VHH binders against q9w197. Designs and how they scored, part 24

Target 1, 300 residues: q9w197
Amino acid sequence: RLRLQDIPALTQDHCRMRDPAEVERIINEFVIGGPERMQIVSDFDYTITKQRTEDGGAVPSSFGIFNACQSLPENFKAETDKLYHKYRPIEIDPHMPIAEKVQYMIEWWTKSGELTSGFPFDQSEIDQIASKYTHALRDRTHEFFADLQRLGIPTLVFSAGLGNSVVSVLRQANVLHPNVKVVSNFLQFRDGLLDGFQQPMIHTFNKNETVLNETSEYYDLVHTRDHIIVMGDSIGDADMASGVPASSHIMKIGFLFDHVEANMKKYMDTFDIVLVDDQTMDVPRTLLSLIEKQHKLNLE
Key: E = the ipSAE of ESMFold2; O = the ipSAE of ESMFold2 at other seeds; V2 = 0.75 times the mean of E and O plus 0.25 times the DockQ between their complexes.

## First folded at step 10 (VHH; framework vhh_8ghr_2)

Design m5 (at its last look DockQ between E and O 0.30; V2 from the best seeds 0.00; counts 0 for: pae O 14.3 > 2)
Fold by ESMFold2 at other seeds, look of step 10:
Structure m5 (fold): chain B 300 residues (1-300), chain A 123 residues (1-123)
Amino acid sequence: as target 1 above (300 residues)
Amino acid sequence: EVQLVESGGGLVQPGGSLRLSCAASGFTISSNYYIGWVRRAPGKGEELVAYIYPSGGSTYYADSVKGRFTISADISKNTAYLQMNSLRVEDTAVYYCARDSPSHYYSWGFDYWGQGTLVTVSS
């Protein structure tokens, strides 16, 4: 059996764990089950994309890519910026109850949909902007997704952002393989004009079984593979795979970059592994490598 | 050069008041930036206390200070303020002013910080 002390990627100072023995136990369960019991559930914004680039450049969110499109109405950016400044502090408030936050997130999404209605728009503009950010994915993301495809591991990209941008970035980065599915908010068109977003709404706090139970893809994914790696950059991401059986083993990886000391306790209480200012896929990749290699050795 | 300079800290009795100032230079606080106050108590991590978006008038307060602290901005003086009333011993900390630079790509995280001003609440 594997011991954490023999896995260098997991012994680095920036790799934090509230319960190392539990992490070790889950890794060994993953090894026993092998790749065929594995699935990945990951957020996109600042989880597959970097939270910080080496050059200090901004990495836009999936909505940020859309907001940069030139064909948007003259005051569109100003109006969406007003909504962002109103609701973003509520979203990140560490003390407001989740139930209260949900009401504001619904309000934000509704108003954003109203702004995003009644004008022509060509999705190719999203592709043009997104092309600039295919190099802003976490280091070794290409290798990570290639390994997932080779091992046949279903991968769900579960995003409260704008799916049109998410798909565009992943496709242009050549990581949107057949085993990768995107569940997100997508633009709605009616009679050649934008008509807000397709329902149902996905926000930070309903990225869980509430939304996924309404899709055939989620049902197939969570009910056939009960060894799960969850990856996210916010507390709300930890529940993305909550619809699985109680006997399931879930490894929750949290990428912590902003307000590290203020957020550390909550992240440590929520995620099994907290990676501080880690802009790579090295830890998830290490887990895949262990699962494949040690599972093979156990079968011999 | 972008700079933020905090002032107004000091020693105060429980129940007292202080007003912190954050004088900005090298940028205009009304130019779609927002200003936050973050505090660090001895031996503790950072806590986001308040935010203001001067161009939009939006404010945020941590629950620990809501109803007692008020953030404001004076555009003509390029200065943000934190009015701290009904101070408690638990409010003792170094208070930092910080800027967040939103863009049409939605940036987050503070890019410039002041040096901090010490607030001590004791009898």
Scores: ipSAE 0.000, ipTM 0.149, lowest interface PAE 14.3, mean pLDDT 83
Fold by ESMFold2, look of step 10:
Structure m5 (fold): chain B 300 residues (1-300), chain A 123 residues (1-123)
Amino acid sequence: as target 1 above (300 residues)
Amino acid sequence: EVQLVESGGGLVQPGGSLRLSCAASGFTISSNYYIGWVRRAPGKGEELVAYIYPSGGSTYYADSVKGRFTISADISKNTAYLQMNSLRVEDTAVYYCARDSPSHYYSWGFDYWGQGTLVTVSS
């Protein structure tokens, strides 16, 4: 019953769609199913956090928060930068087969785990650094998460970054409600010393059904919820909900920032809704409002 | 304030050479940044051609250009270069210079791009 032309948030200039009719169809499926069939899967870095501040500056990543901690050994940042220098070109190579890239990503995380081992680390330092970035969440994020909690919608924050930072920012921003779960790379400790990361490691190419199948606790929460909103800021985020039943309806929202002309075609081919330089949760919030209000009206 | 300006494109016959320049301003290329060259060929998507970590001298090349292209940097001029030898018709594209930061985003991880310079390889 809903038409895109009657939804002002979706007709704004910065809101782009490769196939508006498909977006309209999915929205109406969501409305028919209501909140009880919904789940949210979202990246954290530059998806829940802003891609830029008001002055146009960068926002640190979850690993950026960790790397700012003073408890890290001398040269830790330099050594992790060496690994980044070696493996980043492989990660972004558009021509190397994914299977080959996966082996290098495993190598990268293995070596990162070795660097992140054998020394004491004060986890409270992550909280101190993270406190500086609770103001860097997208506008109306607090309202968005409050609505998700009120509607009982399971929300997965699915991050290839550092989960300790992700959890710290979300908790301190008062948005880590009981319906929110974080799947990410977490620090591991043994005898009071860092011991790399908890397994399995999440990287760009397994941030999908491969990792979700290994996190069966979350599947028990959402196995009946086949209406999915996926939110991300990179092409790889579009597949975070792959592996759900073929009958599922998935709305993919991509946040595109800076030099948008060069990236527009790829984002438009990948996401159902592309939001250009949108540092808010207004479009996701509009979808929730429609799902709740129109579903209720249909039941009357 | 960050800017990247490409130059050195033009028309060249197969087997010829060109040298592209990427003049950076608003940041120092010897800092912890990567500089890359991305090309967009007619009717094709974007391809990461090469990039360099100027502070460490390490380089990457796409298989399509290995042995023919060389990326380099001159820190004193705050400029990166792409030396393109043994050019082929398939190398015809608009070439963009781009900056990558360890705290990056977007599909390629580049946060600033130049306007591009056209390279045409034809008989």
Scores: ipSAE 0.006, ipTM 0.268, lowest interface PAE 12.5, mean pLDDT 84
ESMFold2 (binder alone), look of step 10: mean pLDDT 82; pTM 0.832

Design m6 (at its last look DockQ between E and O 0.67; V2 from the best seeds 0.65)
Fold by ESMFold2 at other seeds, look of step 10:
Structure m6 (fold): chain B 300 residues (1-300), chain A 123 residues (1-123)
Amino acid sequence: as target 1 above (300 residues)
Amino acid sequence: EVQLVESGGGLVQPGGSLRLSCAASGFTISSNYYIGWVRRAPGKGEELVAYIYPSGGNTYYADSVKGRFTISADISKNTAYLQMNSLRVEDTAVYYCARGSPSHYYSWGFDYWGQGTLVTVSS
């Protein structure tokens, strides 16, 4: 039986746990169950990408990459900014009921789709901009994805951002292996022109099993692979795997960088492991290495 | 209809070379797809040998073949290739060409497979 005190990556000061005994219990379930019971569900923006670079600079979001493309109409950025400033405060409002927020999120994405319609766009521009951000993935992301591929662990990158950017960054970083699936908002084209986003539209409050077709291969995974690592940088990411059976074991890892003291309590209440200003994949990699070690022993 | 047709398999001595081809039809190889080679040896499961994203040229090789195998694509001929050099007895397997996409509108891993071509490395 593994103990947390014997796992150095998990005893660091920036690695916070509200209930260390529960973390220890889940780790041991993962190790006993092996890679065939594992799945990964991770956000992309500021979860697989860094929240800051070494020089303290910001990392563009997946929509930020799109908005940097020069072929966009002259008024596109201004109109997109107006939508952001209207709806973002609603999205993050701590007091508005979720049901009310959902109606505003639908309105926001409907209007965004209308803005992202009716003009030609060369998708290769996304690749050009995205190439600048392959260096902005968390340290040891390449190794993390290589481990997942080697262990055959299905990995869902679940993003309310722009999937075209997500795919481009991950592909160019050489981490987008066949065991990885990207669920996100993808551009739609009709007759050579942009036509908004492909359905279903993904927003903060449906980023869970609601979006994933229950007759899809994901629904089969939910019932077959009941050992889950969830990774995110926002409170809403903790629910990305909410459709799994109640008997499932879920390890929720939250990356906290912004307004640490103000957010600490809510993150600690929500995530099993809270990593403060950690720009690496070292903790998730440590979990995989423990699972891999037992996997090798089970083959003997 | 999407089809993948492998060719180029056969019997070869250790140290020899073979070139596998994967002719695609019913779709154009592009950045939305990766084309992979998966092999199944007697008594072993499937092993992803290599894949390529044709439009960007991003490639992957299993450690067991790195330095000996080269995957490539010719978009104008809608064909992917696996050049296999310095072949070893343990490379003996049925080699399948397969297509996949990272987008959630497609099946996980590979959604279309070729019929497979046998490669036998024997002295």
Scores: ipSAE 0.629, ipTM 0.858, lowest interface PAE 1.6, mean pLDDT 89
Fold by ESMFold2, look of step 10:
Structure m6 (fold): chain B 300 residues (1-300), chain A 123 residues (1-123)
Amino acid sequence: as target 1 above (300 residues)
Amino acid sequence: EVQLVESGGGLVQPGGSLRLSCAASGFTISSNYYIGWVRRAPGKGEELVAYIYPSGGNTYYADSVKGRFTISADISKNTAYLQMNSLRVEDTAVYYCARGSPSHYYSWGFDYWGQGTLVTVSS
C-alpha cells in the first residue's frame, strides 16, 4: 500500500490537503484499479494553461484569444464589456439561488450570441493568435497528454470558454489526441457568417457529465470508468463529475494562484489537493506514473 | 453521408513498401477533424498507427512505426495517405482509416471507420 510520505511531489509545501488520509486512500484505489478505470475531467483556462508565465506576463483566456481578433466589429469589445459588467456580479453572487442565476446566464449567453452574429469570420485568425499560447501551457503538459493517450485514458476538457480557441491551442501544441474531447461553447456559422454559438450553452452551473449523450459509446465508456481526476482553477470546477455513481473515487485538484490568502479556506474545503502557484502538471503526472507502474506489473 | 474508403493494401515482402489511401466523402478533411490509421493484427487488439490534423498538419506516430511510416493528406483530393516503408512481418494487419473530431463528444476516439484494407508482409 502506498503512503503519502513515499510520494515526494505530494509532500511539497505548496501542495495542500484538507484530509491527507483521504487523498492517500483514493490514490491507492487508483493504483489498484489501474488505467482501465481512469478518466480525466479538466477545465482549460488557467488549468491547462498557466495562470502566470515565468516573466509575470498574462495568459489570455479562450475568449481573450477570440476578442483579440482584428476582424471583429468596431464596438464588439465595448458591448462585450457591458455584458460582462452586468452579468459577472450575478454569476459570482453568493446569495442568489442557482436556479435564478441560470436564467441570467442564459440571458448573457443569448446576448453574447447576438453580438457574435452577422459578419464573416475566419478560423485562421483564432489559429494565428492561439499559436502564441502553445508555450503557455503548464510545464510538462505535452508529457501528461502523451501518457494519457498511451494509457488509453479518456480525457474531457470541459470549458465554459470558447471551444474554437481551446481546440486551436491544444491542437497546435500537439496534445489533442483521439482520447481527448472538448466540450465547450463553439462558434456557429450560417451561410458563411457567424451566427452566435452552437447549442447547448455551457456555463458555470451546467458543467456536468450528464450533458453527454446517454446512448453514445462515449457515455458508456466514460461511465464504466469510476476513478476520476478532476482538475480546475475555480470553485465551480469541482463539481464537473458530480453525476457519477456514489461508489466512484474522485480526486479533485485545484490550482490556486490569485488572492491566495483570501481563497485558501474555500479551496481547501472544495478540492482534495490544492496547488498554490504551481504552473506545472507534475502532481497529476505523478498520479499517472503510480498507476502506470501497476499497469506494467500486471503485464508481467 | 460520411464515408471512408481505404485502398492500396496487398502482399509485400519484408523490407518493401506500400502506400495506403483513404478517400473521404460526406465531409471536408480540411475541417476540424483528425484522420487516423488503426491496425488490427491476428490475435492482437487495435493499435493507433498514426493520425493527422489535415488543416494544421499536426501528426502523430506510434513508436512501432516511427521513422518507417509517414501520414499525409491532400485536401484538394479529400484524401489521406499512409506511406509504409521498411515493412516487417509484424506489420501484417488489417488497416482501418478512421475519422474523429475533438468536439464530437458523442463518440470516443473515432466516429467513422472505413471497411479496412489487408496488408500482408511475408516472403
Scores: ipSAE 0.659, ipTM 0.873, lowest interface PAE 1.5, mean pLDDT 88
ESMFold2 (binder alone), look of step 10: mean pLDDT 82; pTM 0.834

## First folded at step 11 (VHH; framework vhh_8ghr_2)

Design p1 (at its last look DockQ between E and O 0.82; V2 from the best seeds 0.71)
Fold by ESMFold2, look of step 11:
Structure p1 (fold): chain B 300 residues (1-300), chain A 123 residues (1-123)
Amino acid sequence: as target 1 above (300 residues)
Amino acid sequence: EVQLVESGGGLVQPGGSLRLSCAASGFTISSNYYIGWVRRAPGKGEELVAYIYPSGGNTYYADSVKGRFTISADISKNTAYLQMNSLRVEDTAVYYCARGSPVHYRSWGFDYWGQGTLVTVSS
């Protein structure tokens, strides 16, 4: 039986927990269950990519990579900025009911799709820009994904960003192994021209089981895996695995970087482990190492 | 209809070479797919030998074959290849070509498989 005090990565000052006893309990369930009961659900932007670099340089979002493509019409960037300034305040408004926000998110997505239509575009431009940021993934991401593949652990990268960028970064970083799936928004093409985005629309308010179809999609593939690690950098990421049975054991890891003091209580109430300004995969890797040790002992 | 057809298997002496081919139809290998080779020796489970993302050239090799096997793709022929050098008796298996996608959820890992080609390494 493991105790938290004997796991150095989890006793560091930047590693915060609302309920350490619950974290300990879940870790021991993971260890007993082994890798065959595990699955990973992770956001991409600022969860697999860094929230800050060592020199303070910016890391673009998955849409930021697309918006940096030079073949885009010049009015595209200006019109996209107008939509952002109109809808972003609505998205983050603390007082507007979520049902009303959803209507504006549909409107935003629809108008963005109309802007992203009627001109040629080549995926290779996204690939060219994305290649510059394969080094901006959290430290030891390559090792983390290699461990997940070796252990046969299904891994979902669940993103409300642009999947064309997500896939490109992960592939070029050599971490997009067969155990990894990406659910995100993707560009649609018709007759060689962009034609908006593919269905279904993914936004901050439906990034959960409502997008992941349990009867014909992802959860059918992983239904026997009731030990889940969820990773995210925003409060909305905590619900990415809410479609699993109530008997499931879920460890929610939140990466907190912006406005730490103001956000601490909300993150602590939402995530089981809150990592403050941690730009690594060391905590999730430690969990895998503990699980792997049990797996090897079971084989002996 | 998606199909994968393997060829190039056969009998070879230890230290020899073979080149396996995987002809794809019903999809373009330059798209968002990876092509892999999985082998099964008699009485053993599956072993992922190698895979390639043809669009970017990114590859993977199992430790057991690294440095001896090379996976490649010829987009103009819609075909993937596994060049197997310095073959050992332990490489004896049925080799399956398989396709997968990070963005399609038909199956974990690989969603379409060929029927396999036998590689026998013996004196």
Scores: ipSAE 0.668, ipTM 0.875, lowest interface PAE 1.3, mean pLDDT 88
Fold by ESMFold2 at other seeds, look of step 11:
Structure p1 (fold): chain B 300 residues (1-300), chain A 123 residues (1-123)
Amino acid sequence: as target 1 above (300 residues)
Amino acid sequence: EVQLVESGGGLVQPGGSLRLSCAASGFTISSNYYIGWVRRAPGKGEELVAYIYPSGGNTYYADSVKGRFTISADISKNTAYLQMNSLRVEDTAVYYCARGSPVHYRSWGFDYWGQGTLVTVSS
């Protein structure tokens, strides 16, 4: 049986756990089950991409990549910014009921789709901008995805951002292997013109089993995979695997970068492992290594 | 309706070359699809040899074939190719062309497969 004190990557000062014994228990369940029972569910923006670069520079979000495209109409950024300033405070309001927020999120997405309609746009512009950020993925992301591919572990990249950017960055970074699927918001085209976004909308409040239940084949594809690693950079990411059976074992990894002291308690209450200013895939990779090596040893 | 038809297999001596073709129909390879070659050697499991995203030209190669095999695509012919150079006896296998998509949830890997083409490397 593995003990946490014998796993150096998990004993580092920036690696925090509210309940180390529970983390240890889950790791040992993962080892018993082996790679065949594993799946990964991960956010993209600031979870697979870095929250900061080595020199402290910013990494654009998946929508930020789209907004940098030069063929967008002259007033596009101003109009999308107006929508952001109207709806973002509603999205984060601590007192408004979720059901009411959902109505505003639908309104926001509908209006954003109307703004993102009726003009020509070359999807290759996204590829051009995205190519500049293939080195802005967490350190050892290439190795992490190579390990997932080698082990046959289904990997869902679940993003409320823009999937056209997500796919482009991952593909150009050579990590978008056959075991990886992207669930996100995608641009729709009609007769060579943008026509808003494809249905259904993914937002903060349905980035969970609600959207995944609507993708009728998703859970059939992963129904045997009840050992889950969830990776995210915000509190809302912790629920991305909520649709799995109650008997499932879920390890939730949170990447904490902004306002660390103010956010620490909330992250510790939400995630099983909180990684403070960790711009690598080293902890997830360590878990995969343990699962593979110790499972083989247990089989003789 | 989706079909993948392989051709170009055969018998070749060690050190020789073969070029496999995968003609696709029922979908456009320039979309968000990857086309791969998977091989199955006698008495062994499946090995992903290579894949390509034709729309962007991004490729992957198994370590066992790096530097010897080259995958490519011709969007105008809706066809992918696997150029196999410096062939070894251990490359002997049935080679299957396969398709997948990162945004379609039919399967986590490849959702449509060809019938395979035999490559035999023997003196």
Scores: ipSAE 0.677, ipTM 0.881, lowest interface PAE 1.3, mean pLDDT 88
ESMFold2 (binder alone), look of step 11: mean pLDDT 82; pTM 0.835

Design p2 (at its last look DockQ between E and O 0.88; V2 from the best seeds 0.78)
Fold by ESMFold2, look of step 11:
Structure p2 (fold): chain B 300 residues (1-300), chain A 123 residues (1-123)
Amino acid sequence: as target 1 above (300 residues)
Amino acid sequence: EVQLVESGGGLVQPGGSLRLSCAASGFTISSYYYIGWVRRAPGKGEELVAYIYPSGGNTYYADSVKGRFTISADISKNTAYLQMNSLRVEDTAVYYCARGSPVHYRSWGFDYWGQGTLVTVSS
């Protein structure tokens, strides 16, 4: 039986837990169950990519990569900025009921689709821009994905961003192995021209079983995998695996960087492990190494 | 209909070389597909030997074949290749070409498979 005190990565000051005993229990379930019961569900923007770099410079979101493409219409960025300024305050409003927010998110995406329609676009330009940011993934992301592939652990990158960018960054970083799948928003083309986004649209409030149950066969593919690591950088990411059976064991890892004091309570109430200003994959990698160690012993 | 057709298998002596081909049809190779080679040796399970994302040239090799095998693709011919050099007796297996996608999938890993081509490495 593992004890948290014997796992140095989990005793660091920046590694916070609302219930250390529960974390310990889940880790031991993962270790007993082995890699064949594991799956990963992770956000992309500022979860696989860094929230903060040591070198300076910007880390664009997946839509930021698209918006940097030079073949976009001259006024495209200004128009998308107008939509952002109109809808972002609604998205983050602490008082508006979620049901009302959903209608505004649909409106935002509808208008974004209209702006992203009616002109040619060379998808290879996304690859050109994305190539500049493969270095902006969390430290040891390459090793993390290599371990997941070697252990045969299904990994879902679940993003409300632009999937074309997500795929491009991950592929060029050599981490998009066959065990990794991407569920996200993708560009739609009709007659050689952009035609908005493929349906259904994924936004902050449906990035959960609502999308996965309706349009994806994802749960059929992982039905035997009831040990889940969820990784995200925002409160909404904690629900990405909520459609799994109640008997499942879920470890929720939250990466907290922005407004730490103001957000600490919300993150501690939501995630099992809160990592403050941690720009690495070291904690999830430690969990995998514990699972792998016992797996190797069982093969002896 | 998606099809993968392997060719190039056969009998070869240890230290020899073979080149496997995988001709794809029923889809256009794009940045959203990878093509790989999986082998099944007598008495053993499946082993992912190598894969490639043809558009970007991103590749993977199993440790057992690194430095000896090279995967490549010719997008204009919709074909992937596995160059196998310095072959060993333990490379004897049926080699399957397979396709997958991180986005367009029906199975975890690979979702379309060829019928396999036998590679025998024997003195």
Scores: ipSAE 0.756, ipTM 0.903, lowest interface PAE 0.9, mean pLDDT 89
Fold by ESMFold2 at other seeds, look of step 11:
Structure p2 (fold): chain B 300 residues (1-300), chain A 123 residues (1-123)
Amino acid sequence: as target 1 above (300 residues)
Amino acid sequence: EVQLVESGGGLVQPGGSLRLSCAASGFTISSYYYIGWVRRAPGKGEELVAYIYPSGGNTYYADSVKGRFTISADISKNTAYLQMNSLRVEDTAVYYCARGSPVHYRSWGFDYWGQGTLVTVSS
């Protein structure tokens, strides 16, 4: 059986684990099951895209790509900034009950939809902006998605951002293969004009809980795949795979970049593997390689 | 009703060429749909040969066909094509046109399939 000490990528200083023995156990379960038991659930913003680039360039969020479109009304960014400054502090408030926060998130969503209504918009402008950021994905993302496709591993990109941008970036980066599905918020159009967002709205507090209609349908399609890798950059991402069977083996990978010392304990308590300032797909890729190669050896 | 109808298969000598067509109906090709060609050879499983996102023109090719096959789409005709050059005996298979979407789906991978068209490469 595999030992962590024999896997160099997992013994690096920036690769932290609350319980190395549990990580080792899960890896060996993945090896026993092989690629046919695997699925991936990943956030997009700052999980598939980089949290920082080495040259200091900005990496916009999926909504940031949309907000950069020049055809938007002159005051659009200013109005969305006002909504952000009003609602973001509520979103992150450590003391407000979640049920109350949900009401404010619905309010934020509703007002954002009103701003995003009643004018023409050519969705191809998102493609033009997104094309600038296909190289701002984590290093070896292309190889990671190619491996997932080759191995037939279903991959869900689950995002509370703007799906139009998510799809555009992934497609133009040539990683949006048939095994990849996107669940996110999408623009709605009526008679050639923007008409807010398609429902239901996905936000911080329902992303980690199954959105029954959309996410439930996906997990029904992949229900035999009970070996899951979850990838995220925030605490809320750790529970994205809530729609899988209770007997599932889940490896949770967290990408920690901001305020590392202050956030370390929370990330270590939440994720099985915490990667500090790692802007690559090297650890997930190493897991896939082990699963494929060691599983084949076991069948011989 | 979503339908995909393949045509253009047949018998060809090694080194020859064929052009497969996939006429789509019941939906309009958009940025959220990809059209793929999947082949099944006797005694072998399915192989994804190529796919295209028609709106953006983004393509993929299996290593086994890179440089020999070209996938394309004509949105105005709602049709995808597979140009197959330098054909080898190993390319003999039933070729299926298939549709999928990362956001509009009823199954994992491809959600609608054509009936298939036979390509035979032999002397």
Scores: ipSAE 0.748, ipTM 0.903, lowest interface PAE 1.0, mean pLDDT 88
ESMFold2 (binder alone), look of step 11: mean pLDDT 82; pTM 0.830

